# Ledger of designs, part 12: VHH binders against Phosphatase IMPL1, chloroplastic (IMPL1)

Target 1, 311 residues: Phosphatase IMPL1, chloroplastic (IMPL1), of Arabidopsis thaliana (Mouse-ear cress) (q94f00)
Amino acid sequence: VLSEVSDQTRYPRIGAKTTGTISPAHLLEVVELAAKTGAEVVMEAVNKPRNITYKGLSDLVTDTDKASEAAILEVVKKNFSDHLILGEEGGIIGDSSSDYLWCIDPLDGTTNFAHGYPSFAVSVGVLYRGNPAAASVVEFVGGPMCWNTRTFSATAGGGALCNGQKIHVSKTDAVERALLITGFGYEHDDAWSTNMELFKEFTDVSRGVRRLGAAAVDMCHVALGIAESYWEYRLKPWDMAAGVLIVEEAGGAVTRMDGGKFSVFDRSVLVSNGVLHPKLLERIAPATENLKSKGIDFSLWFKPEDYHTEL

## First folded at step 3 (VHH)

Design n20 (framework vhh_3k1k_2)
Fold by ESMFold2-Fast, scan of step 3:
Structure n20 (fold): chain B 311 residues (1-311), chain A 118 residues (1-118)
Amino acid sequence: as target 1 above (311 residues)
Amino acid sequence: QVQLVESGGALVQPGGSLRLSCAASGFTFSDYYMRWYRQAPGKEREWVAGISSSGSTISYEDSVKGRFTISRDDARNTVYLQMNSLKPEDTAVYYCATYIKGSWYEYWGQGTQVTVSS
């Protein structure tokens, strides 16, 4: 017997309900400037020679990542000198009593950048009391000989934009018609093995699963409506803070991979177009619960000590 | 700058035990996943065990489960591999490794030789 679905499951919103004393528009202006400034540094490096030894290529990646981070930090500090910053390369900087936490990934998709593969980004998000308030991601497209960028942005309750135009998730309502995305960390543990099995299973029942290698890009592609879902275990706050808000504000759903309410300090994320979210959780949630039963730790991580949250 | 230095390898009888150590320097050790690999003569390097930055997630290759234990001491920037019930097929050079995002590079130590023979 075939079942009918008359109602869709609704998931709690993750975006900040207020942004305190700083307006959403002002936060947006600064996250966009910060992401753009970092992206300008990355763009200067995209055409540098890649035929250097493996160590020379590593230096290019590290130097570019650090220079991008320095550029982003300068923008944030000039505008909000008392805010707290969590950067991938810089650790924690600033006032731990601040309600505003900036989560910065100055170069998401470093392997893609190293090879000149067009799937990497600069990602800047700001949280208010633990909840995403504003976000910008600058995606690198085209690749060698035709590099370009597109800018994604969102504020909590303000909707999502790509190059100034409003965007929305897809309306695809069947997994069999979906293009899905996932990622894999360098850790080859039970979570990695479980996600490899999910990759296999979903490849068999969907139009395909992509492994593009940049979490912020993957989330923005869901928000843009050119993919239906992205999931991954063990992402860090700087991997997720911007992308999750952009997806939610584009009309998508964001949860942990067990279906619970998401925070950027969680160790799993499932983003989707909303319509497919319950169908994806039918397989993903039991797999995630099985990992918990095996003793895999899904407690919050990388939350700065003494940072106040309303999670 | 980043260095991994393994030690503790030796000749041991079948059924014996060894404890390997890997001393790390040049990066914030507590932030990174640490792994042990081994390479037997004429074979490719194979993954043996891994431990997450927090120490909460530990994983093993099936052939060593129940016999080997990975652990870490972040105060000493050291990862350990306790090997029990050693078999001749465990004979290999054992390597410590870590992948550092931003460097686009997996760092390896020089290795430590473990020989299981009578």
Scores: ipSAE 0.000, ipTM 0.198, lowest interface PAE 11.6, mean pLDDT 86

Design n3 (framework vhh_podentamig1)
Fold by ESMFold2-Fast, scan of step 3:
Structure n3 (fold): chain B 311 residues (1-311), chain A 117 residues (1-117)
Amino acid sequence: as target 1 above (311 residues)
Amino acid sequence: EVQLVESGGGLVQPGRSLTLSCAASGFTFSDYYYGWYRQAPGKQRELVAAIYSGSTLYADSVKGRFTISRDNAKNSIYLQMNSLRPEDTALYYCAAEYDWGSTYDYWGQGTQVTVSS
């Protein structure tokens, strides 16, 4: 919401300054339709029987993911046949000469979906020349016997919405009053170990740290103002593209975990309510620099070959 | 529980071909997306190629020379490396990621590829 120069925050904005020939409103219309269409597929599957064997659960997950992705792809292709698309599986469809890159996660939080735990989402973002232009996330809430959804959306410079209502990040100005969120990679490497230590340290000084297991949901909760920050190493573009724009348009701040300017193709993200961002970076940035010195790879990843970016 | 075991590495002369294999066990193979990474001495690991249900990504340095594929019936991922160059010398790792939207990275132990005359 703080799109004017006179009210700009300390951290560089990541949202696209222009969307070229396609209006932000038109991009928003299609990202919302795409996310809704994928979510309808997922909703049909939430009440399907979960087999006691892992094979039955795995089949349900993969079938649901594929069906959701197919539904989303159909919406995007019907509206923009020449755009480039990057799916959650890293599948690339279309011409890399397109300025528009759709980053889709047809089922974010598959472990939660497999168990019927109410924290998963459909996430659709579109970038213009590498910068987020429009986004929608459909969050699944309630859980068994009471499944429902809430829809988040944003356009660059247009603010953020939840179920059609403007949302804003919290005004919490002290870490000791903050509710924080993080996530983890599974491999027990230096990044995992470092984030476990950050989790322990922040748990001791804040109201608590949550580990919910769906990055898009986590970012939307920051945008909604019910949590103050989310950070995680090793996120992919489809994990982040929609959520980061929704946070920024709700008045939040988005950087890499070293405090540098964020790109959707970066391997770390720190989102916050803005006010707490410098206080969080005091602890997080040195830890992230230490990981770089240990040889952890923070180079850009999953950027399609020849895709033009203004990053 | 999840295991990735690479094979097929070795010493090979420039211009020749080599096929790496990665055998996956301890999980449902089709539920994961897979990649090949490499690490040369003194360098960070870098993504070489990734595969997702038949769609592929390649690093610029290997595009047109390397091909990634998967065989769901054999729970295996392959990296066909053509026109090998000395700069392709590295330890090659197979990687698997599960829980789309939440990262769970699994790595194999690596297989050495040395391209030298």
Scores: ipSAE 0.000, ipTM 0.220, lowest interface PAE 15.9, mean pLDDT 85

Design n4 (from b1 with R97T Y98R D99I F100E S102T Y104S R105K P106Y F107Y; framework vhh_8h63_2)
Fold by ESMFold2-Fast, scan of step 3:
Structure n4 (fold): chain B 311 residues (1-311), chain A 120 residues (1-120)
Amino acid sequence: as target 1 above (311 residues)
Amino acid sequence: ELQLVESGGGLVQAGGSLTVSCAASGFTFSSYAMGWSRQAPGKERELVAGISSGGSTYYADTVKGRFTISRDNAKNTLYLQMNSLKPEDTAMYYCATRIEWTGSKYYDYWGQGTQVTVSG
């Protein structure tokens, strides 16, 4: 029981408490190599000619995404042939009895990549019994004529790094001084409408809300301390697995948008610098409860059948 | 109106072969990436194969070496040739395409599906 709740308010950690027989350092080596290898494929494609039609860009995106994924899968399989891998749209590769689940986003921010807009990433996370164990995100920065990358990484309990340097979330303690981020799913349903209203409300009370279009980048920006929070409905495990660990290990807080304990298989995420988390939930949690009352489904999704979890 | 209509499903014995097809209409088929997803009872939808407008292919590890995706742009038709079928391949098979860049990086439109049942 906590008598001084305001001094002791903390959110449950989501990172794995153990990584089993494989050390966190070994998982980190492989997750970093996998993300780097995928990013090399993406970097080769950043200056390829863009077709002026939407249709031609779709092919470039699909081909780059598949080539990046193939490169990442080769690294994972060479190092851990018996591990389970969750690909796009719930595609499952490998042994479902494995405690290790790799959640791979080979090209996060595909619309941005298509346009050459500098907000996309390669994101690789590995879970142990459903909980994030190690993560790396390679963010693409600069844009046309000055492309570069920066690499984020974390292990559960090991802290977060950007280009080998320790990073920490911001200490901003007031929403009126915060820079916030959100994103929107493809379906223009009640969740979309609710998040548009949250966007409007938070824009009015903060320094601004950004919609950058790459969830892994958004979460890494919170971890880096250049934004205070990111939230979004309808994210998939590959959108979140790496970024949530990087935020938590940088000292941030991670919950569902109703304030409940987060799982990578949940359909909503709120990440923040921690100190603002309760203030953000004052507006976000009631909106999320209202969506549940309207019948919006927040059950776990894309969790592989028979995958053992300790959520 | 964009439509994807799957056909060719049915009952087949383990070790057998089956080809499912998808007739596409209402869009410029040759310009879009196409794929096949499947969903077995109680399981998540799984992408099993994809093919770009240029012909580059992807296969899920579960079907690699057994399934072949192909397209006929003149007929606006997508195919999935399934060989060495296993009881675990029993699922509803959905044809898919990506029409909008609105949050799906692979596929954002699916047909009604065709049932494949493998006895063994």
Scores: ipSAE 0.000, ipTM 0.230, lowest interface PAE 11.5, mean pLDDT 86

Design n6 (from a3 with S57R T100R Y101F R102T S104P P108E; framework vhh_3k1k_2)
Fold by ESMFold2-Fast, scan of step 3:
Structure n6 (fold): chain B 311 residues (1-311), chain A 122 residues (1-122)
Amino acid sequence: as target 1 above (311 residues)
Amino acid sequence: QVQLVESGGALVQPGGSLRLSCAASGFTFSSYAMRWYRQAPGKEREWVAGISGSGGRTSYEDSVKGRFTISRDDARNTVYLQMNSLKPEDTAVYYCAAYRFTGPWYEEYDYWGQGTQVTVSS
């Protein structure tokens, strides 16, 4: 364990307690190679023209996403041919009886990628019996004319790294001194309206709330200690699996937005530096309970039917 | 030119069946997930069903599970919605959407069709 996390005892840890027959070091080696290989595909596309027809731009985004996914899948399958992989809309590749489930987001922040805005990532997480075991996120920074990457990684119980250096969440202990992050989908339902009100309220009481547009990047920024919290409704497993482990291993806290024990199959996430977590939940948990009362479904989703979990 | 063209909407008796089609052109169809949405008078547009780009995963709104089936034919660039045991509350304009989503940009939609009217009435 590289991180001392005194406040983690307030909330259940989400990371896998064991990785079974495959060592954490071996899972880390493959998850880093997979994320790096996908990122190399994305990097090849960052300087392609954006001032073309809308169809051409959308095809560039889709082709890049697909090529990144294919590159990641090749790495995973060459190393672990019997593992299960979760893709878009919950599409599964391989035998769902595997204890190892790979959650892959080959291009997180597609709108930012389309515009050349420097906030997008390749995100690869692997679960053991439903719990995050190893993770890597390759973040794209700099933007046009100066593109670069930074690599985040973690194993359950092994701590979190950025470019090979240990990272830790911030020690900020007041919301009034916090920089917060959230995100929004494009459908304007009760969850969207509720989160807009949370955005407004937290903007008024904190140093500001950012909406940067890539969940994996946002979670990694919490782990790095340059923001204090990130929350969002209706994220899918591939949006969260890597980032939540990186936050927890950097000493942060991870729960549902109602304060309950989190799994990557939940429909809400709140990550923080730990010390602010109870203060954030004082405002976020009642709003989330109100959404349940209005009939918003927070049951688990996209968990493969035959996949064995110890959630 | 990007187009999504829905067809198959009609007036149907309660308990009847109807098959909607959405023909796509002008983009890489096989790389996109496809969804059906509906909008009843005076209500917000709601998600009905989804199918992954690979076709390997389907998902449904709880009120239509067991009655509706989504499928795709990538050779024809077409997505289908088979609707069985239709109820008056299924009356709506049905929309086809091609989409991607990632992290905070959940439900980012690249393309929408113009809709097809389904009316379930005696």
Scores: ipSAE 0.000, ipTM 0.198, lowest interface PAE 16.3, mean pLDDT 86

Design n7 (from a3 with S59R Y101L E107D P108S; framework vhh_3k1k_2)
Fold by ESMFold2-Fast, scan of step 3:
Structure n7 (fold): chain B 311 residues (1-311), chain A 122 residues (1-122)
Amino acid sequence: as target 1 above (311 residues)
Amino acid sequence: QVQLVESGGALVQPGGSLRLSCAASGFTFSSYAMRWYRQAPGKEREWVAGISGSGGSTRYEDSVKGRFTISRDDARNTVYLQMNSLKPEDTAVYYCAAYTLRGSWYDSYDYWGQGTQVTVSS
């Protein structure tokens, strides 16, 4: 009976079983260089003057995002000229026959960056046949007058690192002792209202729920063991590709918010320390099933048409 | 550098129609998703409609479904909102927004226009 209960908490791994002709170590070297190079561009911009008008602030954000993206693309293309890169809204750069798909977010947490709030990141993940193979996230910490970075990385089967040291998820086994994280879309649809209800209910029963504003940072905080879980509806592949691998390699669990097997192309994610995953799903999974009955679309999105996947 | 200029707002009677336009400049228009929001006096800004950069996907707030249609013309860097069967409760300032799809949905940076007033009365 006890063994049966224990076995029921196991979730399928999402990391790539193989990386083909390119070693995990080589992929790691390039994702780390790409994320670091993008982060250097962002760091140059963190102390630039903020204009009180939307136009001036918009230019700073857009220019920084584009410069970071250009820097990341140069690293990827120089090392792997034939790999696919997934851009905004499914825009494809490179060869669709490639097994390697780079999912990049050159500036995750643009609102936080715009305000100088210390919760934003550069996120770079590479998939092999649809499954995360290597990842790096450079988190910005400190804020005005004391900006610094924290670097996260992982390879499938290789474990997760923060600033070169192995990390692991927390062992917290009760929701009442958990610090949880979520995020919200700006569209006030049924998914938004459902997640507001989940936010209220989990706030009442846990140590608190945070809304920090950068999905990659939120997932890295779960991997680091300073938060127990993160969930959100309507995330894009570039929001998730790096962070989910880092969580899984730190010993965490990754599923859809209905408890099903996760793909980077899914529209919801629940990451946790593993131990709390079944307790979180007890509330989250029924809410997510109810959204499906209300017509909310959870089909895969932003998967390039010709990209071969082993999901 | 990014600019959004809304136009087409007017006084219209219930049951009437209007087409709003938003002219965009300073970014690669075809790479950005475009949205319409509205704000009535004393209320928070409400999302109304959205269209993907590819133009293949559109979404609407429930109260406007079947009455409003969002479309885009990438050759002219313009997004449109066709509003049919207008009701007094549609009275608001309508705003155009351009957004990136990087980062989480809740942390997208939206570029905003100055708005165009739509009044549905009499």
Scores: ipSAE 0.000, ipTM 0.190, lowest interface PAE 13.1, mean pLDDT 84

Design n8 (framework vhh_8h63_2)
Fold by ESMFold2-Fast, scan of step 3:
Parts: structure tokens; C-alpha cells; sequence
Structure n8 (fold): chain B 311 residues (1-311), chain A 125 residues (1-125)
């Protein structure tokens, strides 16, 4: 149960304490519709021929990503014409004076999508004054010949759902019994090499570390209780906004990889089942502090100019 | 709404130097891979230099050792310093913006979606 799991969590909540004049239920209705609408576009493309020419896969990915984003934007704009939107494709749309910021990843796990590998998602989160208020992630499962979806959702203070059923993080209390997840960016700098060392170290002491390639899916798997933790450097707001709320509302813990209070504009995230969080930070936090001494920039990024936040 | 505005082109004698600049607006410049391409009359457009959001650089063999790409994230400006210019460098030079390096995204750092109007560089012999 969520209450039992939350007793093991001691980290500050990141979800919005209020959603202002728009109810959490109304935000959830629209965030679910937006994610579903984008996912319908992606589903139309899953069985399209994967052209082996060097531009064929890139074009399919780009076309699908743009079409999914356009579909999501239409839903958001029809319901909330004055809200601010941070889309991966479209950049920033709207007036930064809005308290509501929509963080949209129209196709998370594009490499997996390009190959037909069943780990990608549509991710839609909405922030109120910088803090996650509502979220939905539509995960693609099965793969070629058996494509299907599962839908994750959450509101701040409302708990987390998968296909309409309440979900909870696992109760695993030892790293040696944990299944962990991480990811890697395309730049091979000190953050990349540091995370390769963390991957090696945690592989040696846990049940294993997975690298599946879709941040929103990875966070939803922690929320569902089928993995104990996910961490990654250099995630963007659209990578994280939905998934972090779903983890927290499933009873999990969310921090920066240095253990500090997380915002979606931070460049690192550690999510876990809560009870393992201190054990994970024993190794991850010193490694992250060492990266700061090596000149890796962890300042906030992608926060729209003049967007008011209560971080 | 994403805008790229090139400047600094002109006429230069062979062996000379020139710096072209690109002023970027309407997006988070520091997160985007940026590049310079060129197109001469009757030839295909070619990528001559690229720079990732993290500062990794690429140079075409035709310009390697002569051209230097750099970025100023505080000023949202991209530069191409061109040294030892040759008549063969005569072309319209285009600023380009691609996708940031992004975990889970299938984007080449050297593929670009957005292009400026270009700035003409003419090298006389």
C-alpha cells in the first residue's frame, strides 16, 4: 500500500501542493487525453517499413515525433489556450507568465522505436509553478506482431495508476536483491564515464542493472514495482516531468543524484522505492559531487525565461 | 519562431581570414548541436563544421586545420573562424541547428533541421 511504502520514504515531496484554479482531476483528464492522442499517432507508425537506407529510419522517427507532438499540442491548446508548453520539437510555446507548464515528450525511446524494440513511450506532464501537478505516460509493449500499450497516470497527492489500477513501488530493502536501471547520453564526457563506473559497481552488488533506453518507461517500471531504482545524468524536463510524479505518487523517492531536492530543470535524477534510496546515495552522491569538481555543469536548464517557479 | 541570422560574409583575397557569425533566437541555444554548411553554385550543400551542445567538434576534411567552429552560449552566437582561405571556399555559408544530444533520442549530432538564409563568402585569386 502507498501509506506503508511512504513510511519508508524520508525525502522532500516534489509534487505541487496546489494546482491553483484548475483542479487536479481536470488536469489529469487533459494530460491523459493528450498522451493517448500522441500514442495513437505512434501506434499508426509502429508497423511502418523500417527502411535500411541511412536516412530512412531517421525520417520515420522525425516524422512520427513531429506528428505525435502536433497531436498532443492540439489537445493541450484546445483545453488551455493560455498555458505554456515546453515541447521537445517545438521549443517553448505561449506566455511564460502562465503558472502551468506542459512538458511533452511525444516519443521517448526513439532508438527503440526505430528498431521496433518494445520500450518507448509518449510522456506528458504538467507543472504548476515549477512543480509536477499531473502526468501520464503511455508505454508501448509487446513489439512486432503483438504491439500493445499500458497507461500510467498520477496527480500530486492523488496516487499513481496503471491501466486504472493503483500501483506501488517495491518493498525490496537490500541492494543485493534489487533490479536497477540506468541510461547514458550520447556525449562521452566525465559524466558518461562516471556512470559507466556506477553501472559496473552496481552490477557487481545487485541482481543486475538494465539499460532499456526510455527514461519515462524506466521511471514507470520503478513506480510499478518491477525495478527498484533508476538514475541518469543529463535528462531534460520532458524526459522527467511525468515519470517523477508517477514514481513519487506510487510511494517512491525522487532526488537529484547528489541527494538534493529535485526539480524537473535539474540535470540528474535518482528515483527509487524509497527504502533503498539512502543506500544508493552512499555511492551515487559522492560520484556526482566529484563530477562538479571536474567542471560538469549541473545548473538548471530548459527553464523558460521568466517562468515563475516555487522550487 | 526559431531564427538563425548569419553575418560577416564578404570578399577576401586567397590566403586571407574571415569570421562568420550566427545569432540564434527562439530556442534554448546551449542545448542544441550547431553547425555550418556551405553551398557553391552547381554543387551540393556540404557540412563543413559542427559543434555539439557539450563542445565536441567535427570538421570536414576539406577545411580541417584551417577552420575553427566555436559557440558562445551566453550570447547565443555561433562562430566559424576561417583561415588560409582558398578560391574553392567560395560559397554561401549557412548556419544550422539540430537536436541536442538526448538520452533515448535517435538524432545524429551532425544532422540539422533548421537553416539560416546564409551569408556569401567570396575568395578571389
Amino acid sequence: as target 1 above (311 residues)
Amino acid sequence: ELQLVESGGGLVQAGGSLTVSCAASGFTFSSYAMGWSRQAPGKERELVAGISSGGSTYYADTVKGRFTISRDNAKNTLYLQMNSLKPEDTAMYYCAAGRPYYSGKYYSPWEYDYWGQGTQVTVSG
Scores: ipSAE 0.006, ipTM 0.280, lowest interface PAE 10.0, mean pLDDT 87

Design n9 (framework vhh_podentamig1)
Fold by ESMFold2-Fast, scan of step 3:
Structure n9 (fold): chain B 311 residues (1-311), chain A 124 residues (1-124)
Amino acid sequence: as target 1 above (311 residues)
Amino acid sequence: EVQLVESGGGLVQPGRSLTLSCAASGFTFSSYAMGWYRQAPGKQRELVAAISSGSTYYADSVKGRFTISRDNAKNSIYLQMNSLRPEDTALYYCAADSTYYKGSYYRTWEYDYWGQGTQVTVSS
């Protein structure tokens, strides 16, 4: 019989229903080790001199990103030699016969890292047959002279943790009391213009909208309950795979920006504390449908060819 | 080894057109934002035009006269310069920025790689 349901269960859950032959605890152990190992590489680089001349800063960012990716790949391959890996720099590693796909962002928020602004992260998620199974995000906090990290983790059905403590989304039930977050892609097309209008509208009716520049951090802040929602067009699987599971396991809701069932391979995401999700969709969903009518492509992307999914 | 090689510069009369080309090698061209800078004697280098997938930028001084384009199959960008004026006289540089692909500042682009420049002189 139908009963009153929390907002997190009004929307289809995205977390994997099973993890197959590998336990959730074992997947969690390895995602945490992978994210920690990448974060140790990034931490070694946070206090390196910021040469802001035309070549020096970009070299620091690129070298740090590649070294972090190499460190993460070593951990994953050592533990699961036959798993499929999607890395932003290397593309697809392994073959599509694996049910397990690792989505790795070795340095999320590269512009923030370049400037020493304290909003960047290492993000590692693993999917089972297309659905998030386990996740870890190591957030960099403090900034120059006081750098530290905060570690987020989750398994499908296991809840979400920050530094070993259970976390939950906020209970804020009105947009006028909400702190919201968004981000912008680099293509100045109709999706960019539409999101600028959403930014203006939501800034006027909420406590404010932040543009922090690191998707994994933004989603973890929703999971932690210090912001009520995050949305963005044109995110890639490595931007989203870990953060969306952490939000859902903290009691939040995850959908596409048209309100449909979310997949890591979708081109839009709306995450929230659940309670505000319907209110946010009242404006965001019509705007997203209008973009489809204008020919903006929202088909799945970056899904490895022949990777078997239960989407 | 990364290289950006400009060509197409020269002496041209006011009101005429000139096309600059930049050939890139040694990196994944399609993943980079590309731009054209210019520097007149005794002045700072300024961004003239930039292109990424789906978007372009033009400095106010050239908007409506210059057009930037790219050909990913040829690893090249082009700057079509119409209605040239004496004040367009400068050394023109091709530049590539990997940070744009990863979400760098559009308005404050920091370019990773630079060409050696090609001279454009607009004179009667």
Scores: ipSAE 0.000, ipTM 0.179, lowest interface PAE 12.9, mean pLDDT 84

